# VH-VL binders against Laminin subunit gamma-1 (lamc1), part 17

Target 1, 169 residues: Laminin subunit gamma-1 (lamc1), of Danio rerio (Zebrafish) (Brachydanio rerio) (q1lvf0r505to673)
Amino acid sequence: RDDEGWKGKQRDDSSVPVQWSPSSGEISLISEDYFPIYFVAPDKFLHNQLLSYGQNLTLNFRIQRHDARLSAEDVVLEGSGLRVAVPLIAQGNSYPGEETQTFVFRLHDTTDYPWRPTIKHADFQKLLYNLTSIMIRGTYSAQSAGYLDNVSLVTARRGPGTPARWVEK
Below, E stands for the ipSAE of ESMFold2; O stands for the ipSAE of OpenDDE; V2 stands for 0.75 times the mean of E and O plus 0.25 times the DockQ between their complexes.

## First folded at step 9 (VH-VL; framework fv_tislelizumab)

Design f4 (from e3 with heavy chain S56K, light chain T94R; at its last look DockQ between E and O 0.65; V2 from the best seeds 0.00; counts 0 for: pae E 3.9 > 2)
Fold by ESMFold2, look of step 9:
Structure f4 (fold): chain C 169 residues (1-169), chain A 118 residues (1-118), chain B 107 residues (1-107)
Amino acid sequence: as target 1 above (169 residues)
Amino acid sequence: QVQLQESGPGLVKPSETLSLTCTVSGFSLTDYYVHWIRQPPGKGLEWIGYIYYSGKTNYNPSLKSRVTISKDTSKNQVSLKLSSVTAADTAVYYCARLDFYWGYFDYWGQGTTVTVSS
Amino acid sequence: DIVMTQSPDSLAVSLGERATINCKSSQSVSDDVAWYQQKPGQPPKLLINDASDRESGVPDRFSGSGYGTDFTLTISSLQAEDVAVYYCQQYYSRPLTFGQGTKLEIK
């Protein structure tokens, strides 16, 4: 119904409001500048997420135009003073397009196309133990719109440890 | 072919306003941003700023109080005004086209030399 | 402001030999670095974007590398037409900033 606590930020921490579509259930970011704007995850995805180590972060994403230029920092995790990032195509994901597709990122230091910089197993777990930021890049040019839906942080905990999702209700 | 051409007076008196125009061809100002960049004689490059599609501006903080950038999309022109000039503003002034995706410049004008002298 | 510091300020390299130009940023800029070549009386010409991506029409002897704070432009076999001043530029954050330049000469 609303942006579910998602925020938009640029690399200098300046705030940009996310837009929400009640008909599609997507949130979006629209740019008139080459500086990337990131979807910033709300509190429910943060803090002690150690049980997600070795599990997936998944999201549904599409762009308004099919000609996007990716970066080394399209998905960014921060925690315990550590920072890692990947491009959207990391770990076998296809290039984003105008059709919604699911992107999957394994929360593990040794994956096909790993998180960068490479950090020790213990440090990746430490990052997830005190997760302070998840950022998903929404804009990919000076005239760009990105649409995000259905973010899930999978956990090894069965039952009450349900994934947090962006859900239209 | 993509071309950018700077024009304006080559000599400006101290305390007056420097006024330059960049005329573009081979692309539309509705598709690409054009920035102003200057280079003092024998020195490096300094980014000045640009104007967004919306008309909002972004300027180098070191020059912000004295800079005005505007555009006329129908004439394919981007203009620069720099007020209260001093000898430190003597430079070659370039307009350059920003890449559609990122903050680097794929095409540059030839530059126009502006000298600030009494 | 992110300061881009190039080294050396000037270098002389024999024809056919390797030239190496370094650029260091005052804070991480990811791979958001471009390299430009500027010959006397000419505007800068874009050579490399995203630290390592060569622009169309730029000879294969030009290569770039780096991530974070340390970046390198390499000319693997210097040609006479490569004598110029070379600039790095970051576009990670505003204001956009350039290195002070490195003058490349034939030895």
Scores: ipSAE 0.343, ipTM 0.743, lowest interface PAE 3.9, mean pLDDT 87
Fold by OpenDDE, look of step 9:
Structure f4 (fold): chain C 169 residues (1-169), chain A 118 residues (1-118), chain B 107 residues (1-107)
Amino acid sequence: as target 1 above (169 residues)
Amino acid sequence: QVQLQESGPGLVKPSETLSLTCTVSGFSLTDYYVHWIRQPPGKGLEWIGYIYYSGKTNYNPSLKSRVTISKDTSKNQVSLKLSSVTAADTAVYYCARLDFYWGYFDYWGQGTTVTVSS
Amino acid sequence: DIVMTQSPDSLAVSLGERATINCKSSQSVSDDVAWYQQKPGQPPKLLINDASDRESGVPDRFSGSGYGTDFTLTISSLQAEDVAVYYCQQYYSRPLTFGQGTKLEIK
C-alpha cells in the first residue's frame, strides 16, 4: 500500500507533494497559510462514473488541529465542463477534528444535497459521466495538516433502463 | 488593542531601495500574518506579499523580483524592501493583519506615504 | 491572476436610498470575497467577509451577497457617513487581488 496515486494541488493549480505514512496508512497535506491544499483523486475514481449517481462518496479524514474553517469548496467534482462543490459538513457530516471521522457525500443533485452551484440532474449526470476531477480539501488552517484515508466511490450495478438522451455516441 | 504602524522614509530616490517597517501591538506575529499592500495616489489597492511563519515568503508576481519581506518576531516587526524603485512605486504603503484562517484583512495600519522622486 | 471588476466606477445615491455595488471575478472564487470601505486619508475598513458575513460593528444596512463570479455590496439606506470608496477583494487564490474601487457619493 502507498499513496495510491493521490496528488496534492492548490487552487492556482500548483502541485504539492502528498506525504504517505506507512504506519497509519494515511496520506497528508500541510499548509502554512489559509490557502487550502487539496487531495486530488487518482484516475481510478474518474471517467465514466454515471453509475455513481445517487451513490456515496466516502472518506476517512482528520485534521491536525481542532480549529477548522470550512469553505464552500471542501469537496469538489468536475466533469464535462461543470464544477460542483460542498462544504465538508454538508449532508449531515460533522466538523472535522483530530480524530478520524468518516464523511459521506451523496452524488445527487437534489436540493437536500447542497452541491453548489445548483445544476440540473441531467447536468449532474453529465458531470459524472465524464468525471475529470475529485478534490478533497486537506488543509483548513495555517500551519496545519490534514490526513486522508479510505476513500471510496460507490457504484451501482448496471440494470435495465433507458439510455440518457444527453449521452453522446 | 490591535494596532499596526508603518514607518520609514517618506522620500526615496529613483533606483534606490524603499525600506519600511511594520510594528504591531495587541497581537503576536506567532498568531497572525502581516501582509503589505500599497495604494498609488488616487488608485486602487495592490497586494504586495507576506512572510510565512517558517520565514518563507509569498509575493505578488508583479513585484516578486524586487520585493523582500522579512520579520523579527521578538520585536513584533515585519519589514518590506522594494528595490529599484521608480515613480510608479509612489504610494501609500499599508501593513495589514491576516489570521491563520482567512485571506482577508481585519486590521490595517494607517499607512505611510512613500514618494519616489529625484 | 484573478481579476476583480467593480461596477460602477462611481455612483451617486440620495440619502436614505439603496446603493448597490457589483463585483465580478474573472473566474469563480466561490464565496471567498471581502468588501472594504475606505474614506479619504484612512486605510480600508473591512465590512464583509465570505461574501455575505458582516463584520462586527458594521451597520446592518450593509450586506453582501454572491457566489462564484458575481458579488454585490448593498447599502439599504444610504447615510452621510457612508460616502467612501468601496473595494471588493478575492482571497480564493494567490495573488490576492482587489477590485478597482467604486466611489460612492451623495446625490
Scores: ipSAE 0.745, ipTM 0.898, lowest interface PAE 0.8, mean pLDDT 93
ESMFold2 (binder alone), look of step 9: mean pLDDT 91; pTM 0.933

Design f5 (from e3 with light chain D50Y; at its last look DockQ between E and O 0.68; V2 from the best seeds 0.00; counts 0 for: pae E 7.1 > 2)
Fold by OpenDDE, look of step 9:
Structure f5 (fold): chain C 169 residues (1-169), chain A 118 residues (1-118), chain B 107 residues (1-107)
Amino acid sequence: as target 1 above (169 residues)
Amino acid sequence: QVQLQESGPGLVKPSETLSLTCTVSGFSLTDYYVHWIRQPPGKGLEWIGYIYYSGSTNYNPSLKSRVTISKDTSKNQVSLKLSSVTAADTAVYYCARLDFYWGYFDYWGQGTTVTVSS
Amino acid sequence: DIVMTQSPDSLAVSLGERATINCKSSQSVSDDVAWYQQKPGQPPKLLINYASDRESGVPDRFSGSGYGTDFTLTISSLQAEDVAVYYCQQYYSTPLTFGQGTKLEIK
């Protein structure tokens, strides 16, 4: 087991090395200021994730300090030229703390799930069909680290059906 | 009461180095960052940069080659040096407080006018 | 760099009337936008953070809205003391950048 290909990135697209802890199995990022550093999901989470529509993205996460400021873009999805995001406490999740918590995000466009900006049903599926990026905010304050572990993207079983006409072949 | 106060020479000759100091009170530099921002006469605001807790710095790329920011935490002071000044560097220079949690400025100094003239 | 563009550059509004200032970013900045008020001879004063949150002590006639690339500062009923230059600022990423400013006067 290692960092599993996770990377770190700032909002200006600059690369930041992810640290891996063999003892805990966690990967971590640290920031010296407010500006967040994101964990960038490896390729195995990307590409055609249409079957993840309506399913959950789950992750274990903790922060070094109890004091944190959340943002509208703590979890970010990009695909098909679209970008949506939620704060970490979205969908009933708790504020991050020093103890590891499990965060759950349903990948759905319904108004009950406050992915922002709001996009059409078809566009959300289009985004997942060509998923190019999953970013999880790792740092929430200056002089602090965040720790990520056990990220999972649930995929539904493929069943019989007619492909959507808008889906790229 | 939170206060920031800029100080330094109001007149600098072209090609020389502009040196300013920001003295803070009512808070500690261990709890907040201090940024430098300037405003040319009749113009908008330009972010200059700041110094991290570690001592590393983050500068506006437009000024990076000429800017040096340092700090003395024990004296509650943050310093700005801008080398090779020209008339374009004439401005009111502000230091402003930035919390460790966000990137906006909640408190500003009154500003100090620096004129570059021969 | 993220460019913040305000509109209009200047406007005159009658006392008691609504003043609206727009700010557009060259790319999405989420809600990481602040608004400042600057009066002559004074430093900028923080009015709004996170696009829509009023700073303590700021009159409720001031409001901010927006997300992504389009942001608005609204003064619901202009008062004489509101005459100033207003600036938007993004703190989504460095370098931190400000709008060019909007001069608000009484008509």
Scores: ipSAE 0.735, ipTM 0.896, lowest interface PAE 0.9, mean pLDDT 93
Fold by ESMFold2, look of step 9:
Structure f5 (fold): chain C 169 residues (1-169), chain A 118 residues (1-118), chain B 107 residues (1-107)
Amino acid sequence: as target 1 above (169 residues)
Amino acid sequence: QVQLQESGPGLVKPSETLSLTCTVSGFSLTDYYVHWIRQPPGKGLEWIGYIYYSGSTNYNPSLKSRVTISKDTSKNQVSLKLSSVTAADTAVYYCARLDFYWGYFDYWGQGTTVTVSS
Amino acid sequence: DIVMTQSPDSLAVSLGERATINCKSSQSVSDDVAWYQQKPGQPPKLLINYASDRESGVPDRFSGSGYGTDFTLTISSLQAEDVAVYYCQQYYSTPLTFGQGTKLEIK
């Protein structure tokens, strides 16, 4: 199966299987309890991503339920021993729903919903220089599912629009 | 109105199985989880575990080998069994409702005292 | 397991004075912290969720703050009815864990 290397995990680092749909190209996580499960990005989005500073991380996402209970840490970046996060609605994004929406997160501290904790621009650059984790929360309630597709991170090396999907070989 | 009520024997002999029942009203066990928490005399709170809507369970690792939690949705009941009890299992046992979206407990039962003694 | 450590274990505060209770987690728990009040012979009562959000019906003198590893419950003007044991709880990940409790008394 070609989920393009995406993994699922809970906050306690335990692994959760990621499901893939060849017909839609989406990957999904399904919750059986209230604890969030995160999509964990593969290596192609990690390591030295300094050229993405000031650029967008974009993703297509939908949920099974209308009224998601968001958190302070719906999208999480870790790198160089630093960690920042935002809620899914940060930076002018709409609440997620049952129809796929595009979410956009600028990798910069110049928006109404800045990355938290607030860090210096130089520290944000250090974080992106050795990016070790990108986590996107997939589940927002008990007994629900989240569906992720078309994750892109603009870099000089990788270009925007790289989708997260299962691709047959 | 949301209510939780623990019931079961107050005295249990060592090496036997402790059995408790939490009866709920004012909400559905398909929408909310009920957890078991205990409090030894004069001590703090210890989370025991809960059962998923699917029937799978999540238990505190310290008790996992001795704990069984089950539910009967038609009777609005969540049950706790703790096997091979010792005096260290003497405590007030609470059932508590987890908030729908979050991991904190918004409603608690009054608690039932269980003493393990010969 | 995420260990929640409260300080102090007990404190005595004069009526009308400020009481401060601290809770430290062994790793970051974001703002996934709740505070409970427990009076003798009663179950715990939820006061604060998300580190700082007061539950409905909780008096304004109760406030919470913190993010990450360091959390504080403050009672701005202690009343006689506030004598209790206070617990913090993380709900960032399983197993769910509570602080050891802080006994609050009138001086």
Scores: ipSAE 0.039, ipTM 0.638, lowest interface PAE 7.1, mean pLDDT 85
ESMFold2 (binder alone), look of step 9: mean pLDDT 91; pTM 0.933

## First folded at step 10 (VH-VL; framework fv_tislelizumab)

Design g1 (from f2 with heavy chain S56K, light chain T94R; at its last look DockQ between E and O 0.75; V2 from the best seeds 0.00; counts 0 for: pae E 2.7 > 2)
Fold by OpenDDE, look of step 10:
Structure g1 (fold): chain C 169 residues (1-169), chain A 118 residues (1-118), chain B 107 residues (1-107)
Amino acid sequence: as target 1 above (169 residues)
Amino acid sequence: QVQLQESGPGLVKPSETLSLTCTVSGFSLTDYYVHWIRQPPGKGLEWIGYIYYSGKTNYNPSLKSRVTISKDTSKNQVSLKLSSVTAADTAVYYCARLDFYWGYFDYWGQGTTVTVSS
Amino acid sequence: DIVMTQSPDSLAVSLGERATINCKSSQSVSDEVAWYQQKPGQPPKLLINDASDRESGVPDRFSGSGYGTDFTLTISSLQAEDVAVYYCQQYYSRPLTFGQGTKLEIK
């Protein structure tokens, strides 16, 4: 395993190199101030992800320090000229800490899952159909690193006897 | 009690360098950032920049070529230098505190007026 | 740079009435907006952060709302001590930028 093509970027689109730890398998980012640096998902997570509608985006994540300031844009999806985002603790996820936790995000436009801004159902599907970016906020405070691992985007499969495993609410 | 206090000459001649110092108390520069913001008479607020814990600086692009911010952590002081001043640099200059978690200012100095005039 | 544009530039409101100040950003800034109150001869005072989170000690008649590009500061019942200039500020990205200010007066 390696960094799997993950990149780092700031909100001004400036590129930041991602650090990789062979011992832990984690990739990491560190910021000197509040302004977040994001992990940018590689191409294998992108393009036509319509079959991921209603499915989960999962990731293992931890922070260097015990404290963090979350934002409305900790996980960001972009596609078809649309952009939606959620805080890291969305949908009942725990607050990030020094220990690795699994975070789960359902890719669904339901009002029970507050992707912001709110967009139409058809637009959410358009976004996934032409998914161009998945960004995960890596840094949550000055002089502190974030560590990402084991990111997965579940895709529905067609076939007899294959149940859909998604969270309804 | 958290306090920030700006100090320096209130009058600077055109083309000279404006030099100010912000002295803080009630907190450490190892725990917070200090930014400089200015306000021309009767106008709005313009962010100038700040210095990282590492000593790296971050300036407003509009002023970057003329601004130098430094710090003396042992003295709890942050300094601002603005070179080649003109009348447009006449303003109240503030230093303000910003913690490591967000980008807004919870404590401000009273500000110091700097007038650029021959 | 992200431009913050407030409206109106000046506002006169009767005592006890609602005052509404708007702030529009040139691009989405999520909820990373702060509001400040500045009285003559004083530095700005932080009122609201994260678009809608009221600072400690700030009267509950002050409230903030908005997400993306449109933000609003509301004073539900204007008091005499609320006469000031109000500024919005984004901290979504550098450089930090402020609105041009809204002067609030008593009608």
Scores: ipSAE 0.748, ipTM 0.896, lowest interface PAE 0.8, mean pLDDT 93
Fold by ESMFold2, look of step 10:
Structure g1 (fold): chain C 169 residues (1-169), chain A 118 residues (1-118), chain B 107 residues (1-107)
Amino acid sequence: as target 1 above (169 residues)
Amino acid sequence: QVQLQESGPGLVKPSETLSLTCTVSGFSLTDYYVHWIRQPPGKGLEWIGYIYYSGKTNYNPSLKSRVTISKDTSKNQVSLKLSSVTAADTAVYYCARLDFYWGYFDYWGQGTTVTVSS
Amino acid sequence: DIVMTQSPDSLAVSLGERATINCKSSQSVSDEVAWYQQKPGQPPKLLINDASDRESGVPDRFSGSGYGTDFTLTISSLQAEDVAVYYCQQYYSRPLTFGQGTKLEIK
């Protein structure tokens, strides 16, 4: 089974199976319910991720049908008892469609990167110091499917060099 | 153009089963969910439940042991049965169309009053 | 279950004045709150979705606001036809739940 530890959850904490496609290399969530279902990131993206402050979270995503309604909480970060979220189109990202698109979210608390609620620089860093959850919304209507691939959390290198990256399916 | 209409008996005896039908027009039950919601006299709104496209159901926990919701897509009908009724089940019963994307109701039926007598 | 608590239970406002109805949820529901108007003898009518998005055909005097746990429906200048009971509803999590209602009357 090659879902790489990704889980599916609804807001009421109920579990939903994550599907994996060997031919496309994507994981997916399928719903016939209007409640959002989230991809929940495995442990390798969590814990002390302070070196990702000011860096990008990136993901490849598409939906089964091009009609979708976004929410205020399409990408959610939790850590150190703090919680921030953004719509999927935040920070200049395009609306999701049936074709795979890359979405980029800067992990920074300035008004150019408007995570909600607004928190101080130190609190955003504290959140990433003990990151306990990354949730990416997969379903966007009552009959919806979402397909996720290529999730990357960039880690800054020590000093002024290029940040280290890794990519997961 | 979008319409929902509840129908069924207005009087039901205690301990019997309340049975209602919602007939819809202007949209397809393959595209939208229809929920049942009730309102006791002089009181607020209580969500009852709905049936998924797959035939699975989702009911308010407070009522789930007594509720059965079914559908007939070819007749554009969603049905509600509530067993073992008491005076507390006296209410106006509404069917309402769920928004395609979210959990709010954009169109409501007129409502049908059900009284549990005696 | 997420409990939606409205205040006040009843409100009397003079014609042309501002009416404010509050709704508090027992836990965060993001902006996922709808507001309904129910006139006597009629079914509820959807006014506002996503806390602040007015439905088509709803007069501009109706507005909504809030995020998290505290939500407000405002009628900026009360008209006679606004006499009704108003309900908030969360759709963040199941089961779907409604506030107990606020009766709006003319002083």
Scores: ipSAE 0.437, ipTM 0.785, lowest interface PAE 2.7, mean pLDDT 88
ESMFold2 (binder alone), look of step 10: mean pLDDT 91; pTM 0.933

Design g2 (from f2 with light chain T94R; at its last look DockQ between E and O 0.76; V2 from the best seeds 0.00; counts 0 for: pae E 2.7 > 2)
Fold by OpenDDE, look of step 10:
Structure g2 (fold): chain C 169 residues (1-169), chain A 118 residues (1-118), chain B 107 residues (1-107)
Amino acid sequence: as target 1 above (169 residues)
Amino acid sequence: QVQLQESGPGLVKPSETLSLTCTVSGFSLTDYYVHWIRQPPGKGLEWIGYIYYSGSTNYNPSLKSRVTISKDTSKNQVSLKLSSVTAADTAVYYCARLDFYWGYFDYWGQGTTVTVSS
Amino acid sequence: DIVMTQSPDSLAVSLGERATINCKSSQSVSDEVAWYQQKPGQPPKLLINDASDRESGVPDRFSGSGYGTDFTLTISSLQAEDVAVYYCQQYYSRPLTFGQGTKLEIK
């Protein structure tokens, strides 16, 4: 959402303005070619997120066109000089479509949740302890927009937010 | 059948402008991008650039100041102009197809040799 | 620019033996790497995309692997028709860049 401070970014670190629809609450990005543009999470999702270990990152997302090309880096986490990523369909999520879907990603380094590259358990926690970036790929094809809404990072703390729908192994 | 074919003068004098045309068939320029890539004799491949569906262009920074890519969708043609050529611009020039969904080239033209010489 | 560095520059392998070509990127390119085969007088031919996905019609003796910065093209059993120059290419970000090429010959 625009009022939350979401930004757009390309892989070359160039900034792209995010479009915002007040009526729907969605933010959107569009690219003219294959090269993806990412939604960049605002500061409230960042910094010490150690208590989010084992918890879910959730988001509502849809694309303008039905056809999309996914990548290994559709959701990206950076912190403490480390970088991990997953495809949008990772962890049992469905392919994005024209209808809004909820995507869920567990922030855990277990082999059941294959964030790539594989890093040590201690390093995954270090990454979350000093989380500096959360990026969500917004564009998946040329001349097609992606729409993001209702992003939530669940923490182990009590408070407002969407409850996680998972069982810790 | 998908085909790309480069055409243009094989010889260009130094300081002049190299001009090539890529004619495509078997697909539409409304569905794919066409890129230009060149290969100096005995050397590797260098990406030159391409033109967006909108008409905007994206060039390799190393050649940006000298490159102009245009298109005529109705003729299924993409053109390349490279100004102020030197011997270093001698190469086989390829046009290649790239889908809207990825960044690799699935079909290539046979290439056309351009020699820069006095 | 992302620099793609192949190794070795040239390779001689006996018929029926394994050929291995490496490609290293100057920064992580995820799995967004393609491999091409180029024979004399011909344009490059796409073999592998997304680091490990073999194109249709490409013999199964060709395989690609890697993620991040280190990538490998493997020919499990070299055939005579495999003599060519091979290139890796990243499409992670612009400008698109290729490795310098590896010349594969029969020993």
Scores: ipSAE 0.727, ipTM 0.889, lowest interface PAE 0.8, mean pLDDT 93
Fold by ESMFold2, look of step 12:
Structure g2 (fold): chain C 169 residues (1-169), chain A 118 residues (1-118), chain B 107 residues (1-107)
Amino acid sequence: as target 1 above (169 residues)
Amino acid sequence: QVQLQESGPGLVKPSETLSLTCTVSGFSLTDYYVHWIRQPPGKGLEWIGYIYYSGSTNYNPSLKSRVTISKDTSKNQVSLKLSSVTAADTAVYYCARLDFYWGYFDYWGQGTTVTVSS
Amino acid sequence: DIVMTQSPDSLAVSLGERATINCKSSQSVSDEVAWYQQKPGQPPKLLINDASDRESGVPDRFSGSGYGTDFTLTISSLQAEDVAVYYCQQYYSRPLTFGQGTKLEIK
């Protein structure tokens, strides 16, 4: 199946199959367990992503059940031995529902875009310089399914009105 | 009223199989998982495991080779079998209802004491 | 397995005084810690989930805090009925594990 390299993972590091729907173009995770299952991003989103500092990670997501219990670690970034996370509704995102929504997470350490734990500019940039993992939580209860599509990692592009590089000072 | 009640023999001989039943009321086994947890005398709590809606199981690795959990949703029952018991298996055995969203327990049975002795 | 270590193993606190029980995990468990109270001869009773969320019907004097590896249960003004053993439990990863318990008594 064409999961585009996305993997499914639980917190005990066990693998869970990601499913793909050719009709919707979504990938999904299905649970009969209370443990969260995460979508794990493929290599094309990883490694040196420093140009995404101050830019957005975006994704389309929906859940099978309307009422879900979110966690502190619904979106997780790891890099350079550092780890930060946010709830799915962080940064002004709406609660997930049965209809697909776009979720936007700014990759910045300012208090306007809180990631936990709070880290300094330099550390957030180090994290993105050697990004080793992006995890997006897919399941939100013991009888849960989550559907992910259209993940993009925005970069600072050189051009009019857009800074190409973040100065750490 | 949510209720869980454990039942089974209080005395089991070494090397035999311990067999317990948890009978539930006030909720459906199709909506909530029920887990088994034990507590040796004067000691802490040890999670044993549970059975998924699909019929597959999840057991504490320390006990996995000896544990069988089954269910009968029409009788509102979850059963525990622990084979090849020793004195170390002497404990109070609880069944407890898992929260629908997370891995903590909102309702517990009263517990049943099992002693392994010849 | 994630090891949950409570401290102290036991404590005695005067009525009306603050009692503090600590729980430390061997690795990060986010805020995914529950606290239980077990009175003599009774099953455990859930007090707090997600490190700090008090269950319905639990008195306001019980509070929890923590994130990552260090967690605290606080009883702001100890009452006689609070004599019990208290357990923390992580539900971040399999297997589910409990702390060894902290026995709380009136001084």
Scores: ipSAE 0.445, ipTM 0.785, lowest interface PAE 2.7, mean pLDDT 87
ESMFold2, look of step 10: ipSAE 0.436; ipTM 0.781
ESMFold2 (binder alone), look of step 10: mean pLDDT 91; pTM 0.932
ESMFold2 (binder alone), look of step 12: mean pLDDT 91; pTM 0.935
OpenDDE, look of step 12: ipSAE 0.703; ipTM 0.889

